# Ledger of designs, part 30: VH-VL binders against q8wyp3r787to878

Target 1, 92 residues: q8wyp3r787to878
Amino acid sequence: FQNYLRVAFQEVNSGCTGKTLLVRPYITTEDVCQICAEKFKVGDPEEYSLFLFVDETWQQLAEDTYPQKIKAELHSRPQPHIFHFVYKRIKN
Key: E = the ipSAE of ESMFold2; O = the ipSAE of OpenDDE; V2 = 0.75 times the mean of E and O plus 0.25 times the DockQ between their complexes.

## First folded at step 22 (VH-VL; framework fv_romlusevimab)

Design j02 (at its last look DockQ between E and O 0.87; V2 from the best seeds 0.76)
Fold by ESMFold2, look of step 22:
Structure j02 (fold): chain C 92 residues (1-92), chain A 118 residues (1-118), chain B 108 residues (1-108)
Amino acid sequence: as target 1 above (92 residues)
Amino acid sequence: QVQLVQSGSELKKPGASVKVSCKASGYTFTKYAMNWVRQAPGQGLEWMGWINTNTGNPYYAQGFTGRFVFSLDTSVSTASLQISSLKAEDTAVYYCARYRPYYGMDVWGQGTTVTVSS
Amino acid sequence: SYVLTQPPSVSVAPGKTARITCGGNNIGFKSVYWYQQKPGQAPVLVIYYERYRPSGIPERFSGSNSGNTATLTISGVEAGDEADYYCQVWDTSSHHWVFGGGTKLTVL
């Protein structure tokens, strides 16, 4: 009765790593960021956000979006492209 | 730049066939599904289906499984729509549109008017 | 099959805000796309994934989606915004893209 979401963590000094998160189906981007801050042991979580990388472009995801919905829709539509959810620093 | 250029308008009689072509340029043709969308005179947009440009596998919306055939010629980056046994109700503008994952139908051809008269 | 309902027309004075609605059962749980079509021209994508703009679309175009209604909002409406606007969703149960019936925006 559980869903999974693969999230990569991008950090300047440690490179890139990934974890498969156990999440509920209706989880928000805000909730994913909270889980990521804990799992990746980030001390300054307000400086990070969840991003989608798809078709060579980045999209910062708003807090009230649903990553599991995005994942399901990308999987259900033809010509699959590789995509990633990435927890990384906001560059602004 | 990314563009889709469609073949010219056609005037046909009932029972004939027509082939609408859609030539892509400025991007890798086989990376993005190609959609076909119909718009009858004075009416809205109607999705007809799409074709996987890497495999050539078509998917037809309900109501478009009979006389409508999607095909490709990847050597010239071209998708085609063939309509056989034309009926008056096939009179419409036919569009091709590229689907970009997540981003939607971001590039459209200029449209091809098919008129079936008499 | 899934149905999207749009008002047939909306009239707005220049400089004011236009709101074009797209009704659908639980549309708030679907991704919504919006297209602009000017007379004699192909549609142009103006909003993807309910709220984001493709490159080249002015910031005065915005979108929202909750419950049974998605809304395209155009602030500071200009004469050049006069067009037909279509909402669109992907319906996972039918594996179909679905368009709304379209809304004619008239700038008075």
Scores: ipSAE 0.635, ipTM 0.896, lowest interface PAE 1.4, mean pLDDT 91
Fold by OpenDDE, look of step 22:
Structure j02 (fold): chain C 92 residues (1-92), chain A 118 residues (1-118), chain B 108 residues (1-108)
Amino acid sequence: as target 1 above (92 residues)
Amino acid sequence: QVQLVQSGSELKKPGASVKVSCKASGYTFTKYAMNWVRQAPGQGLEWMGWINTNTGNPYYAQGFTGRFVFSLDTSVSTASLQISSLKAEDTAVYYCARYRPYYGMDVWGQGTTVTVSS
Amino acid sequence: SYVLTQPPSVSVAPGKTARITCGGNNIGFKSVYWYQQKPGQAPVLVIYYERYRPSGIPERFSGSNSGNTATLTISGVEAGDEADYYCQVWDTSSHHWVFGGGTKLTVL
């Protein structure tokens, strides 16, 4: 596992900005969200979550999942696909 | 609709060869790798390997090198498995299965029964 | 080689909850997939990434993964759930997809 994770921040009316996070291989989604909240200066982090965008689909990641595992596995596939980790608001 | 349709059952003698085909439809064939899985009678699933449908590069699992060959005909969205020098122990149902990144082997062919008998 | 261990069989009464385990070293840090196979049919993906359901799979099917054990849980078991169930992981060391031995679920 690599020690970095690129996360895009999606906000209404402001587009997307990306940041590279230096994180442990087994960091949880919950921890990544906390880092994102701080780095993107989100005032209401309880309304945000980490999503995986892959193969034209969105998946909200549960707090106890491991984004770095997902990244590592996706990179190890025979046919690479573009994927993104996106920190954005949870839809109501 | 997305589906994989495999060729029909085969009855072969030991030493012969067989080619099983897997035709894809309903999606871009070259977008997803194709897996081959073997299931001997009354046994579990066994991964044989996969083939990159874009480059044609095959990867064979341990125990499936030599007599097993994965190939493609992208013009007709078809993956094929050829088994040469057939043995009785090759008697099994063979499946093709599409691998969708993150989501797993989400589409399977109906299977092809290959029976090797003298 | 990496090995996944499943109980050969599990029996459950209709309406009850079935739990099928899949044991593997440090499986909690692997992505686990589950497949259902009914007699004479091809396998069907029922759980991906240890906990998520593909479209069309009933909410009765759920998955968990921790430590050395992944679990497929089927609540409100129906007669139609009788099948073989296989867990699967990618072994990064050997670069192989690995299946468990399968579990036959019998609905009493």
Scores: ipSAE 0.803, ipTM 0.944, lowest interface PAE 0.7, mean pLDDT 95
ESMFold2 (binder alone), look of step 22: mean pLDDT 95; pTM 0.960

Design j03 (at its last look DockQ between E and O 0.86; V2 from the best seeds 0.78)
Fold by ESMFold2, look of step 22:
Structure j03 (fold): chain C 92 residues (1-92), chain A 118 residues (1-118), chain B 108 residues (1-108)
Amino acid sequence: as target 1 above (92 residues)
Amino acid sequence: QVQLVQSGSELKKPGASVKVSCKASGYTFTKYAMNWVRQAPGQGLEWMGWINTNTGNPYYAQGFTGRFVFSLDTSVSTASLQISSLKAEDTAVYYCARYRPYWGMDVWGQGTTVTVSS
Amino acid sequence: SYVLTQPPSVSVAPGKTARITCGGNNIGFKSVYWYQQKPGQAPVLVIYYDKYRPSGIPERFSGSNSGNTATLTISGVEAGDEADYYCQVWDTSSHHWVFGGGTKLTVL
């Protein structure tokens, strides 16, 4: 039932910008990446992925995962930490 | 280098109380929730609940809302489990486990055996 | 209460592939953790969030999760893999961690 996902875009010469995406609860990481490629106007989308940053650590999210599920779990679990979804280059 | 070291085994009579300690080292104790997990002899893992190590607020799983009390001493980075009015069914190994957000229960104590016997 | 069901035991020959299942209603929409417990030892996390390995866990360990079944797969099984294996999920609605009943893996 979540209808939004905040995603930061990280790029070398543009700094870090963010957008709130209006999405359905079962959107996949692959679909989020497609939306991000369009919204952030990247020319080489195959070189980007969605990452989770939590507890000072990066995790690249596999394309068949569900960011809204991750968000809901992290919010409900004990002693939650701040986390971010970040669309960025895989090799950066 | 991250470690949870638990207190030694306990032999108790029915009706007594026991306190199991879990001392953390190598990380910021108050940053991560501490879980308690029970394992009766020959049986599986049973989650008992957690305590917020920053606020001291405990949460008890269903079935552990009575005789079981979680507490903290943050000055020595220690979480404790107290079991009162011990019964034979409380005989088990008790584990503490740190929850690291996203990664799960990534660090466990070595376990404390509590034996309740006449 | 959310329930996870595991087979009590699985036997596999050395060098072969072991598959340990974890059944739960709509478990594919939960994130599954797997723990290995050797006799007399504390559990060790071997898979988090369905399929990722913590540092130090061999690539032979993998996980999958869809529908009503999550699976821990251990390829090229070695004698040192003999252990009890537990699946675990966070149930968001009840705010409970839930463990499966455990599966004893025997290498014969």
Scores: ipSAE 0.702, ipTM 0.912, lowest interface PAE 1.1, mean pLDDT 92
Fold by OpenDDE, look of step 22:
Structure j03 (fold): chain C 92 residues (1-92), chain A 118 residues (1-118), chain B 108 residues (1-108)
Amino acid sequence: as target 1 above (92 residues)
Amino acid sequence: QVQLVQSGSELKKPGASVKVSCKASGYTFTKYAMNWVRQAPGQGLEWMGWINTNTGNPYYAQGFTGRFVFSLDTSVSTASLQISSLKAEDTAVYYCARYRPYWGMDVWGQGTTVTVSS
Amino acid sequence: SYVLTQPPSVSVAPGKTARITCGGNNIGFKSVYWYQQKPGQAPVLVIYYDKYRPSGIPERFSGSNSGNTATLTISGVEAGDEADYYCQVWDTSSHHWVFGGGTKLTVL
């Protein structure tokens, strides 16, 4: 596992901005969300979550999952697809 | 709809060769790698390897080198498995399975029974 | 080589909860996939990445993975759930997909 994770912040009316996070290999999605909340100065983090966008599909990541594991596995495939981790609001 | 359709059952003698085909439809064939999985009678699933459908580069699992050859015909969205110098122990159902990154082997062929008997 | 260990069989009464385990060294740090195979049929993916269900798979199917054990849980078991179930992981060391030995689920 690498020690960085690129996360895009998606916000209404402001587009997307990306940041590279320095994180441990086994950091949880919950912890990544906390880092994102701080980095992107989100005032209501309870309404946000980390999503994986891959192969034209969105997947909300559970708090106890490991984004770095996902990243490592996706990179190790014979035909890797472009994917993104996106910190955005949970749809109501 | 997305599906994989394999060729029909084969009955071969020891020493012969067989070629199993797997035709894909409903999606871009070259977008996802194709796996081959073997299942001997009454046994579990055994991964044989996969082939990159974009480059044609095959990767064979341990124990499936030499007599086993993965190939492609992208013009007809078809992956093939050829087994040469067939042995009785090659008797099994052979599956092709699409690998979708993150989601796993999400689409399977119906399987092809290969029987090797004297 | 990496090995996945499943019980050869599990039996449950209709309406009850079935739990099928998949043991592996530090499996909690691997992504576990589960497949259902009914007699004479091809395997069907029922769980991907430890806990998520593909479209069309009933909510009765759930997955968990921690430590050295992954678990497929089937609540409200129905007669149609009788099948063989296989767990699967990618072994990064050997670069192999590894299947468990399979578990036969019998609905009593």
Scores: ipSAE 0.806, ipTM 0.945, lowest interface PAE 0.7, mean pLDDT 95
ESMFold2 (binder alone), look of step 22: mean pLDDT 95; pTM 0.961

Design j04 (at its last look DockQ between E and O 0.88; V2 from the best seeds 0.78)
Fold by OpenDDE, look of step 22:
Formats: C-alpha cells, sequence, structure tokens
Structure j04 (fold): chain C 92 residues (1-92), chain A 118 residues (1-118), chain B 108 residues (1-108)
C-alpha cells in the first residue's frame, strides 16, 4: 500500500476539486471521510460519504472499508481501469 | 445482454490436444481480462490464470505452465484455451470468466467438459 | 501459498439462517468474493468486495470480513439456495486468485 490517497470533492455548482491525502495503509473509509470534511471545510459531514467511481459505476463505501486496499488491488490488475475516490453528498 | 458462450464437450485420448473457445458478447471484449478456471469431477474451483484481452499477454497460475496456452481472436471476441499432451488428470470442466475490476468474476461461460480417456 | 479454508458442508432448515465461513490468514485485509454453484451449472458471483451484492442477488445474501474469517450469510434460506459456495481472494504475494475448497449447503 502507498501512503497517499487522491480524493475528489464534488460539490453542487462548484464542480470538483481534488486533494492528495497522506494516509495510513489501513485507514478506514470513516477516517478518510473525517479527513475530507476537514480538508474541504465541510460543515455538515454527516450528509457526505466516500464513493468509488470505477468502470462507469458508483459505489458508496461503507465506513468500515479500506480505500487503500481498493486502490492497491485495482492497480494490480492486468487491465487497470481509471477509478476515482469522490467525497460527495449522499443522495436523499 | 452480457454473456460468454463456450465450445462443446470434448472427448480426447491421452497425448492429444484440445482447444476450448469462449465467445464474448454484449460488451467490449478487449475491456476486461479473461480468466480460465478448471473444475475436476467432484472437486472445487481452480484458477488457471488469465489473459489480457487488450495486449494478449497471458499469465499462467502455478501448475498450468507448459501444456496450457491462452490465446485471443479479438476480431470475433473470442478467448481460447489449448491443452496439449492431454492426460487423464486433465479431465474436468473448464470455465472462462470475465474479470471486471473491483466487481470480480461477474460473468462466466457455461463450461466445457473435457474428458481424456483411452 | 495462501490457503482459504471452508467447512465442507453446512446444513440448514428452510427459513433459517445459514453461515458459511472462509478462513484465511489476515483475510480481513483482503477483498473476498463469493460464488454460488448449483449442480451442473457455472458459478455465479453473489458477493463482491466482502459485502456487496451484484444486481439480481437477493438481499438475503450478505457478507462480512474481519480478522481471519470471512462469512457468507444467507437469511431466510430457501430450497433453491442449495448449492456449493466458494470464497475467493487475490493473493498479492503469489499473484494468484485463490479459491476456498467450497462448502456444500444442504437445505433440510
Amino acid sequence: as target 1 above (92 residues)
Amino acid sequence: QVQLVQSGSELKKPGASVKVSCKASGYTFTRYAMNWVRQAPGQGLEWMGWINTNTGNPYYAQGFTGRFVFSLDTSVSTASLQISSLKAEDTAVYYCARYRPYYGMDVWGQGTTVTVSS
Amino acid sequence: SYVLTQPPSVSVAPGKTARITCGGNNIGFKSVYWYQQKPGQAPVLVIYYDKYRPSGIPERFSGSNSGNTATLTISGVEAGDEADYYCQVWDTSSHHWVFGGGTKLTVL
């Protein structure tokens, strides 16, 4: 595992901005969300979550999952696909 | 609809060769790697390796080097497995399975039974 | 080589909950996939990345993974759930997909 994770912040009317987070290999999605809330100055973090965009699909990541594990495994595939971690609002 | 259709059952003698085909449809063939999985009678699943459908580069699992060859015909969206110098222990059902990143082996062929008997 | 250990068989009455375990060293830090195989049929993916269901898989199927054990849970078991179930992980050390030995689920 690498010690960084690139996360895009998707906000209505403002597009997407990305940040590279320095994180431990086994950091949880919950912890990543907390870091994102701080870095992107989100006032209502309870309405946000971390999503994986891969192969034209979206997956909301459960809090106890490991984004770095996902990243490492996706990079190790024979035909890698572009993927993104996106911090955005949960749809109501 | 996304599907993999494999060639029919094969009956071979020891020492012969067999080629199993796997035709893909319903998606871009070269987008996803193709796996091969073996299942001997009454036994579990055994991963044989996979092939990069974009580059044609095969990767063989331990125990499946030498007599086993993965190949492609991208013009007809087909992956193939060739087994040479067949042995009785090669008797099994062989599956092709698409690997979708993150989502696993999400589409499987119906399997091809290869029987090696004197 | 990395090894996944499954019980050879599990029996459950209709309507009850079946739990199929998959043991592996530090498996909690691997992504576990589960496949269902009915007699004479090809395997079907029922769980990906530890806990998520592909489209078409009933909510009765769920997965968990922590420590040294991954678990496939089937609630409200039906006769049609009778099948062999295989867990699977990618071993980064050997660069191999590894299957468990499979578990035969019998619905009594």
Scores: ipSAE 0.806, ipTM 0.945, lowest interface PAE 0.7, mean pLDDT 95
Fold by ESMFold2, look of step 22:
Structure j04 (fold): chain C 92 residues (1-92), chain A 118 residues (1-118), chain B 108 residues (1-108)
Amino acid sequence: as target 1 above (92 residues)
Amino acid sequence: QVQLVQSGSELKKPGASVKVSCKASGYTFTRYAMNWVRQAPGQGLEWMGWINTNTGNPYYAQGFTGRFVFSLDTSVSTASLQISSLKAEDTAVYYCARYRPYYGMDVWGQGTTVTVSS
Amino acid sequence: SYVLTQPPSVSVAPGKTARITCGGNNIGFKSVYWYQQKPGQAPVLVIYYDKYRPSGIPERFSGSNSGNTATLTISGVEAGDEADYYCQVWDTSSHHWVFGGGTKLTVL
């Protein structure tokens, strides 16, 4: 059961800022993106997506994925690596 | 060229011991956990556990907590599996496999056949 | 302990679509990995996190996962796809990787 999700917001002029979101365990990536658009006050939310940064690579998360599930699995596996959920522009 | 190269096949008698080695190259050995997977003749894959390559701490799957020992020699980027008091049921191919966070067991050794017969 | 169930075999004609199932209680709330093992070879990862392909895996390989069933789909099946296929999940509660029993894909 996960009620919190840390998300970094990456934008050219504001750098990286982050917010801890209060979310339900089964929140979808689509719903996280909607919350991020409101919290970070983006004007063009369709140009953004949620990404996972792990082991020096980026993965754009499909809208029907579950970030809290990913978080729980990555933390419970052996020899875990640091990872970040990042709300950023798809084309940049 | 990321690769895992395992030691050669072994023919053993019941009651003996065997050590299977797995040498890594092309990546930072101590960043990724090493798994051991068994496949008996004609059967499926069976996860045996893993070892934390940074700390040397092993974790054994249920059923592998007695006669099976995982170890490391980080000076030569090598993980090893030792099986003591060998039984006929230990006859199998033994694989090492690297776990890459998020991506899974992305690199496997070629396998080592251990045959236990009288 | 958590169990994954696969059919022992699936037969598909060349050029058709193969579907290999992996059953597990609430598997839709786990992330599924798929491995291909050709005769005499080590397994090769073909799908991670339900549906993503590692580099070098053709787009005709795809995956889905919902409810109690995950499915590996291979469209346009070729003779070279003949192999054993294993599903795998991480069971967070037991801290175990779990493999399914494997499915032999035969291309007839």
Scores: ipSAE 0.691, ipTM 0.913, lowest interface PAE 1.1, mean pLDDT 92
ESMFold2 (binder alone), look of step 22: mean pLDDT 95; pTM 0.964

Design j05 (at its last look DockQ between E and O 0.72; V2 from the best seeds 0.00; counts 0 for: pae E 3.3 > 2)
Fold by OpenDDE, look of step 22:
Structure j05 (fold): chain C 92 residues (1-92), chain A 118 residues (1-118), chain B 108 residues (1-108)
Amino acid sequence: as target 1 above (92 residues)
Amino acid sequence: QVQLVQSGSELKKPGASVKVSCKASGYTFTKYAMNWVRQAPGQGLEWMGWIYTNTGNPYYAQGFTGRFVFSLDTSVSTASLQISSLKAEDTAVYYCARYRPYYGMDVWGQGTTVTVSS
Amino acid sequence: SYVLTQPPSVSVAPGKTARITCGGNNIGFKSVYWYQQKPGQAPVLVIYYDRYRPSGIPERFSGSNSGNTATLTISGVEAGDEADYYCQVWDTSSHHWVFGGGTKLTVL
């Protein structure tokens, strides 16, 4: 696994910005969210989560999942696929 | 609705060839790779490989090189599996299955029974 | 080659919980997929990426994966759940999809 993860921050009325996070290979989604909250200066992190956008669909990642595992597996396929990790508000 | 429809059962003699077809509908055929999976009678699932529907390039699993050929006819959204020099051990149900990134083999054909008997 | 190990059979009474295991070296660091195959039918995807359900799959089906064991859990088992269940992973080293040997679930 590589030691970086690119995450986009999606916020209403502010567009989308991306940051590259330096993270360990087996960091959890929960930990990634914490890093995102700090880097994007989110005041209410409990209302945010990490999402995977792939094949025109959204998947909210459970806190105990491993984003780096997802990244590594998708990259390991014989055919590359476009995907994005997005830190955004949870829909209510 | 998304579905894969395979050709009918085949009865062949050893040494003959067979071609199994898999017609896709309900989605853009060239968007997702097509897998082939073999299941011998009373046995488990065995991945044979897949074909990239956008490029036509096949990828064969170990043990399925030589006599097995994946092909496409994109004009009719159809993937095909050809087996040459058939052997008795090729007797099995053959499935096509769509591969959707992240979500896996989410749509399967109904299967095609190929029986090789002298 | 990477190998997935499943028990050949599991039996459960109606209404009870069935657990089908899939063993593999460090499988917790792989993404596990589960398929249901009823007699005479094609396999059906019931779990993707360890724990998520495709649309149309009942909430009774759940998945977990840690260490060397992935588990498919079926709560409130019904007669219609009687089937063979296969786990599957992508082996990044060999670039192969690998299936487990399958588990026959019998509803008593």
Scores: ipSAE 0.670, ipTM 0.921, lowest interface PAE 0.9, mean pLDDT 94
Fold by ESMFold2, look of step 22:
Formats: sequence, structure tokens, C-alpha cells
Structure j05 (fold): chain C 92 residues (1-92), chain A 118 residues (1-118), chain B 108 residues (1-108)
Amino acid sequence: as target 1 above (92 residues)
Amino acid sequence: QVQLVQSGSELKKPGASVKVSCKASGYTFTKYAMNWVRQAPGQGLEWMGWIYTNTGNPYYAQGFTGRFVFSLDTSVSTASLQISSLKAEDTAVYYCARYRPYYGMDVWGQGTTVTVSS
Amino acid sequence: SYVLTQPPSVSVAPGKTARITCGGNNIGFKSVYWYQQKPGQAPVLVIYYDRYRPSGIPERFSGSNSGNTATLTISGVEAGDEADYYCQVWDTSSHHWVFGGGTKLTVL
């Protein structure tokens, strides 16, 4: 069960804060969003999603994806880039 | 705007050498690894390896460690593939392709046809 | 070394749905990329990370990956979709990018 996922929380008025989550290796994006909603105390969780920021580009992650798999692959592939998982509001 | 432009087609005899160039434009050349992929006539895509554009260190797929050399000239944003001691089996189209992390091989050169006739 | 298996060809009528499979042991634990190659042209990335489209790829292209099979699905097939399609994965054990053998899609 011992694994970690760093997630930043982006908020309209206060910028970003971050938490390191203790999560199962095969946790889904949906489950991560549930944890984030509780940890970051959002009242309208249906308006938020987990995003990947990599190579200066945002990708909203579908609920049935696996953030730990993405993390492991990005660390192992050639010429790795800095990336972040960000819990934030879905754009219009 | 982002573009990989390869050198022109080559007609060679067995035993000769060839150098295929791949010039990048519209992005920071040293940010993304450059891959080489070949395609023999009527065949599928075969990955040959990559070169780390930030260090110049090549990585060759199995079977490509002898006669195949990847190199860079970062001053002109160019990756090159040199093939020595050409054989008929080297007849193929050779592609360069950048690897964008997460997003895959998103930009390809137009291909360079190398024909080795005996 | 890791092997990806694709059918050599698939035929589909215009306006119908094409499904192109890519078989591999435990491919569902890998991230699959799909490329379209028209005759005389370089490959073009059409799906990354199993299911996502690069900018400019029509919504009728979609992907899935589970178990031992990844699938490229093209709905509302048009004549312009005739091409060879290749799946690709990164194999961590060999440190290789691996392509499938390709599938020729014919629209008739």
C-alpha cells in the first residue's frame, strides 16, 4: 500500500498549495479526486478534476485512469520532463 | 511551424556510406529526444533508437549497434544518421521523429529514401 | 523482446465503424500510441496514452486499452481514412519502443 502522489491544489484566489497523498498503486483518478475534495475542503467537487501539467500543457485526466501509472512512465522514459498533478476547476 | 526537414533521397552502391540529416525548426531542439525509424519497402515501421538532444548520447535498438551512428549538431538544430558499409537490406525510408513526453512521437520528418543497388 | 500483433487488414464500408486491434501480453498495463500512415507520407500520431487525441484529430477517432488488447476505433469512416495504422508501446524491460506490424484499413 506504500506509495505517494504529490497533488497541487489550484484555487482562484490563493494560488497553489500541495499535499503528498498516501495512495494505492492502482488508485483511479476518480478516487484521487474524492480524496482531494476532502483534503482540500472543496464544497462543489463536481466542478473539479485532476489534471496533468507536462511539457507546458494541461491534460484533464479521465476518471478511470491511473495517476500512479502515468507517474511511473514519465519517470522512466527518455529525456524526462518536470510534471505536476493538479486538482483544479474544469475550464469553460 | 514545428517541423523536421530531412535531407534528400540517396542512391548508393553496396559498401558505400550515407548520412541522413534531420533539421528541426519551430521548437527548442535540445528539449526532446530524437528517434530514428526505418521502413523497408512494403514493410512496417522499425524503431532504430534515439539520441538525447540535451547530451548527445545515443541509444541504439538491438541490431543497430554496429554500422549505424546517431549524431547531433546543436548549433544548426540537426540530428544525423550515418550508415556505413551499406548493404542491399539497408534499402528503406528513414524517418526522424521527436518524442514529446506523455504525447508520443508527435512530429516526424518527411522521410529520406536510401536505395542500395547492386 | 515485447511483441505487438495487429491484423494485416481491415475492410469497412463508408460511414460504418472500423476497429483495429493491437494484441500484446498485458498491454493494458502499457500506454498505447496509434499512428496513421497514408501512402508515400510520414506517420501521423492520432492517439496518445491509450485514448487521447492530439489537436486536429477528429472526434471519430478513439482508443481503448485493457487486458491483452488495445483497440483503435474510427466511427463514421471516410475514404480519407484509408491508411496503414500502427500501434506502439514503450517496453520497460527491453528499453525499446515497439511498433505493431501495421493494419491496412480499406474503405469500400
Scores: ipSAE 0.365, ipTM 0.852, lowest interface PAE 3.3, mean pLDDT 91
ESMFold2 (binder alone), look of step 22: mean pLDDT 95; pTM 0.966

## First folded at step 23 (VH-VL; framework fv_romlusevimab)

Design i01 (at its last read DockQ between E and O 0.86; V2 from the best seeds 0.80)
Fold by OpenDDE, fold request of step 24:
Structure i01 (fold): chain C 92 residues (1-92), chain A 118 residues (1-118), chain B 108 residues (1-108)
Amino acid sequence: as target 1 above (92 residues)
Amino acid sequence: QVQLVQSGSELKKPGASVKVSCKASGYTFTKYAMNWVRQAPGQGLEWMGWINTNTGNPYYAQGFTGRFVFSLDTSVSTASLQISSLKAEDTAVYYCARYRPYYGMDVWGQGTTVTVSS
Amino acid sequence: SYVLTQPPSVSVAPGKTARITCGGNNIGWKSVYWYQQKPGQAPVLVIYYDKNRPSGIPERFSGSNSGNTATLTISGVEAGDEADYYCQVWDISSHHWVFGGGTKLTVL
């Protein structure tokens, strides 16, 4: 596990902005969301969540999950696949 | 529909070779790695390794080096497992299984029974 | 090598809740997958990444993972749930997929 996590901030009208977050290896999704809210200056963080984009799919990560675990395992694959952690609004 | 269809049952003598095929359909074959899993009679699942379906590079789990060879024929979306110098202990059902990132081994072949008997 | 430990068998009455455990050192920091295998059939993925259900898997199936134990929970057990269940993790250290020994779930 590494001490950083790359997260993209997605806004409907502003596109995406990526940041590398310095985080502990065993940080939770909830904590990552809090960090994102602060760094991206999100005024209404309760409307946002952390998503995993992988294999053309979107997966909203539960608060008690571990993004670093996901990252580490996805990097340990025989065929590389692009994946992204994206902080964005929860759809209604 | 995404599916993996494996070749039929095999009956071999010790010392012989067998080649099990796994044909994929319903998706881009070269997009996902292919796993091989064996299951001896009455036993559990055992991971044999996987093959990169894009590059053809195989990775063999411990205990499955030497006599076991993973190969591809991408023109027909087929992965194959060859076992040489067959032993009685190789008697098992062999499965191919697609690995989808994050989602795991989400599609399995129906299995191929290989029986090694003198 | 990394080892996953499952009870050989679990019995449950219809309508009750079955819990199948998968023990492993710090398994909570690994992603656990669960497979269902009925007699004469290939395994079927029922849980991915600890707690997620693939499409088509009933909500009765749920997963959890923390500490040294992952658990597959099947609520409202039906006769059709009788099968072998295997947990699985990726061991980054050894670069191996590791299966548990499997658990035979019997519906009484």
Scores: ipSAE 0.829, ipTM 0.950, lowest interface PAE 0.6, mean pLDDT 96
Fold by ESMFold2, look of step 23:
Structure i01 (fold): chain C 92 residues (1-92), chain A 118 residues (1-118), chain B 108 residues (1-108)
Amino acid sequence: as target 1 above (92 residues)
Amino acid sequence: QVQLVQSGSELKKPGASVKVSCKASGYTFTKYAMNWVRQAPGQGLEWMGWINTNTGNPYYAQGFTGRFVFSLDTSVSTASLQISSLKAEDTAVYYCARYRPYYGMDVWGQGTTVTVSS
Amino acid sequence: SYVLTQPPSVSVAPGKTARITCGGNNIGWKSVYWYQQKPGQAPVLVIYYDKNRPSGIPERFSGSNSGNTATLTISGVEAGDEADYYCQVWDISSHHWVFGGGTKLTVL
């Protein structure tokens, strides 16, 4: 069994699309960004990062964080909110 | 401005009951869980549990399932902690704290001192 | 249940760097929050999710978390930083918030 991570791709020229990634449980944000650059076919991957959208705020995730851990924690904590992982330009 | 304002300090006798209130302002009360945290004199912080402010469903930490009751009055954006059959060891400062998803317990009440003494 | 261990006290000269540790089994796979409590006051969140600062917290506060140790680092320590500092994690398996025992920071 392997984990899945839903990631939206946000780009003004392409609209907003999403993919469910098949990832290891301990994948880093850096590695997710690498997979996203390939899957969404971006030509300038250094201009993108993985963001968390939660409680009407954007948080850029540091490369050494673990999205699957964040997902598990947010789902288990009291009164959870809807949140999204979004691969998007850093200057959006 | 987001704020939690708690009721005033209480002096009680053993065996009595007390109700500590926590009134929220500056945000949508029912969107964020409310936590209760105890601090006995000279001691550290101890998490007592939380209440879902939308459903009223409480969760009590281990050791707080007996005499402690969390409740809400949503019409006045207030969470309350009731302690029955008070004991001397209940002497502490009691805090309410809002949990904001991802950000943690980002807003705290000023604390309510409950003193249980003969 | 899950336990967080902090040193009872840390002393640092003004202008130097304080490091306050929070030990826990495999804490690097948890997300650590830090709270500052000045004498007679309610706690204030100073670090969330290992290393992020809430608005209004000076950049000289920073955090790290790996292996069995999380660390709150306060550079350029000032007298106003004297406080008790608590680490905290959410333990998924027990559905409990867990606080460390607290560390008293003294600026001498």
Scores: ipSAE 0.765, ipTM 0.926, lowest interface PAE 0.9, mean pLDDT 93
ESMFold2 (binder alone), look of step 23: mean pLDDT 95; pTM 0.965
OpenDDE, look of step 23: ipSAE 0.814; ipTM 0.947
ESMFold2, fold request of step 24: ipSAE 0.736, 0.737, 0.754; ipTM 0.921, 0.923, 0.927
ESMFold2 (binder alone), fold request of step 24: mean pLDDT 95, 95, 95; pTM 0.966, 0.964, 0.964
OpenDDE, fold request of step 24: ipSAE 0.828, 0.804; ipTM 0.950, 0.945
ESMFold2, last read: ipSAE 0.740, 0.713, 0.750; ipTM 0.922, 0.919, 0.925
ESMFold2 (binder alone), last read: mean pLDDT 95, 95, 95; pTM 0.965, 0.965, 0.965
OpenDDE, last read: ipSAE 0.824, 0.824, 0.816; ipTM 0.949, 0.949, 0.947

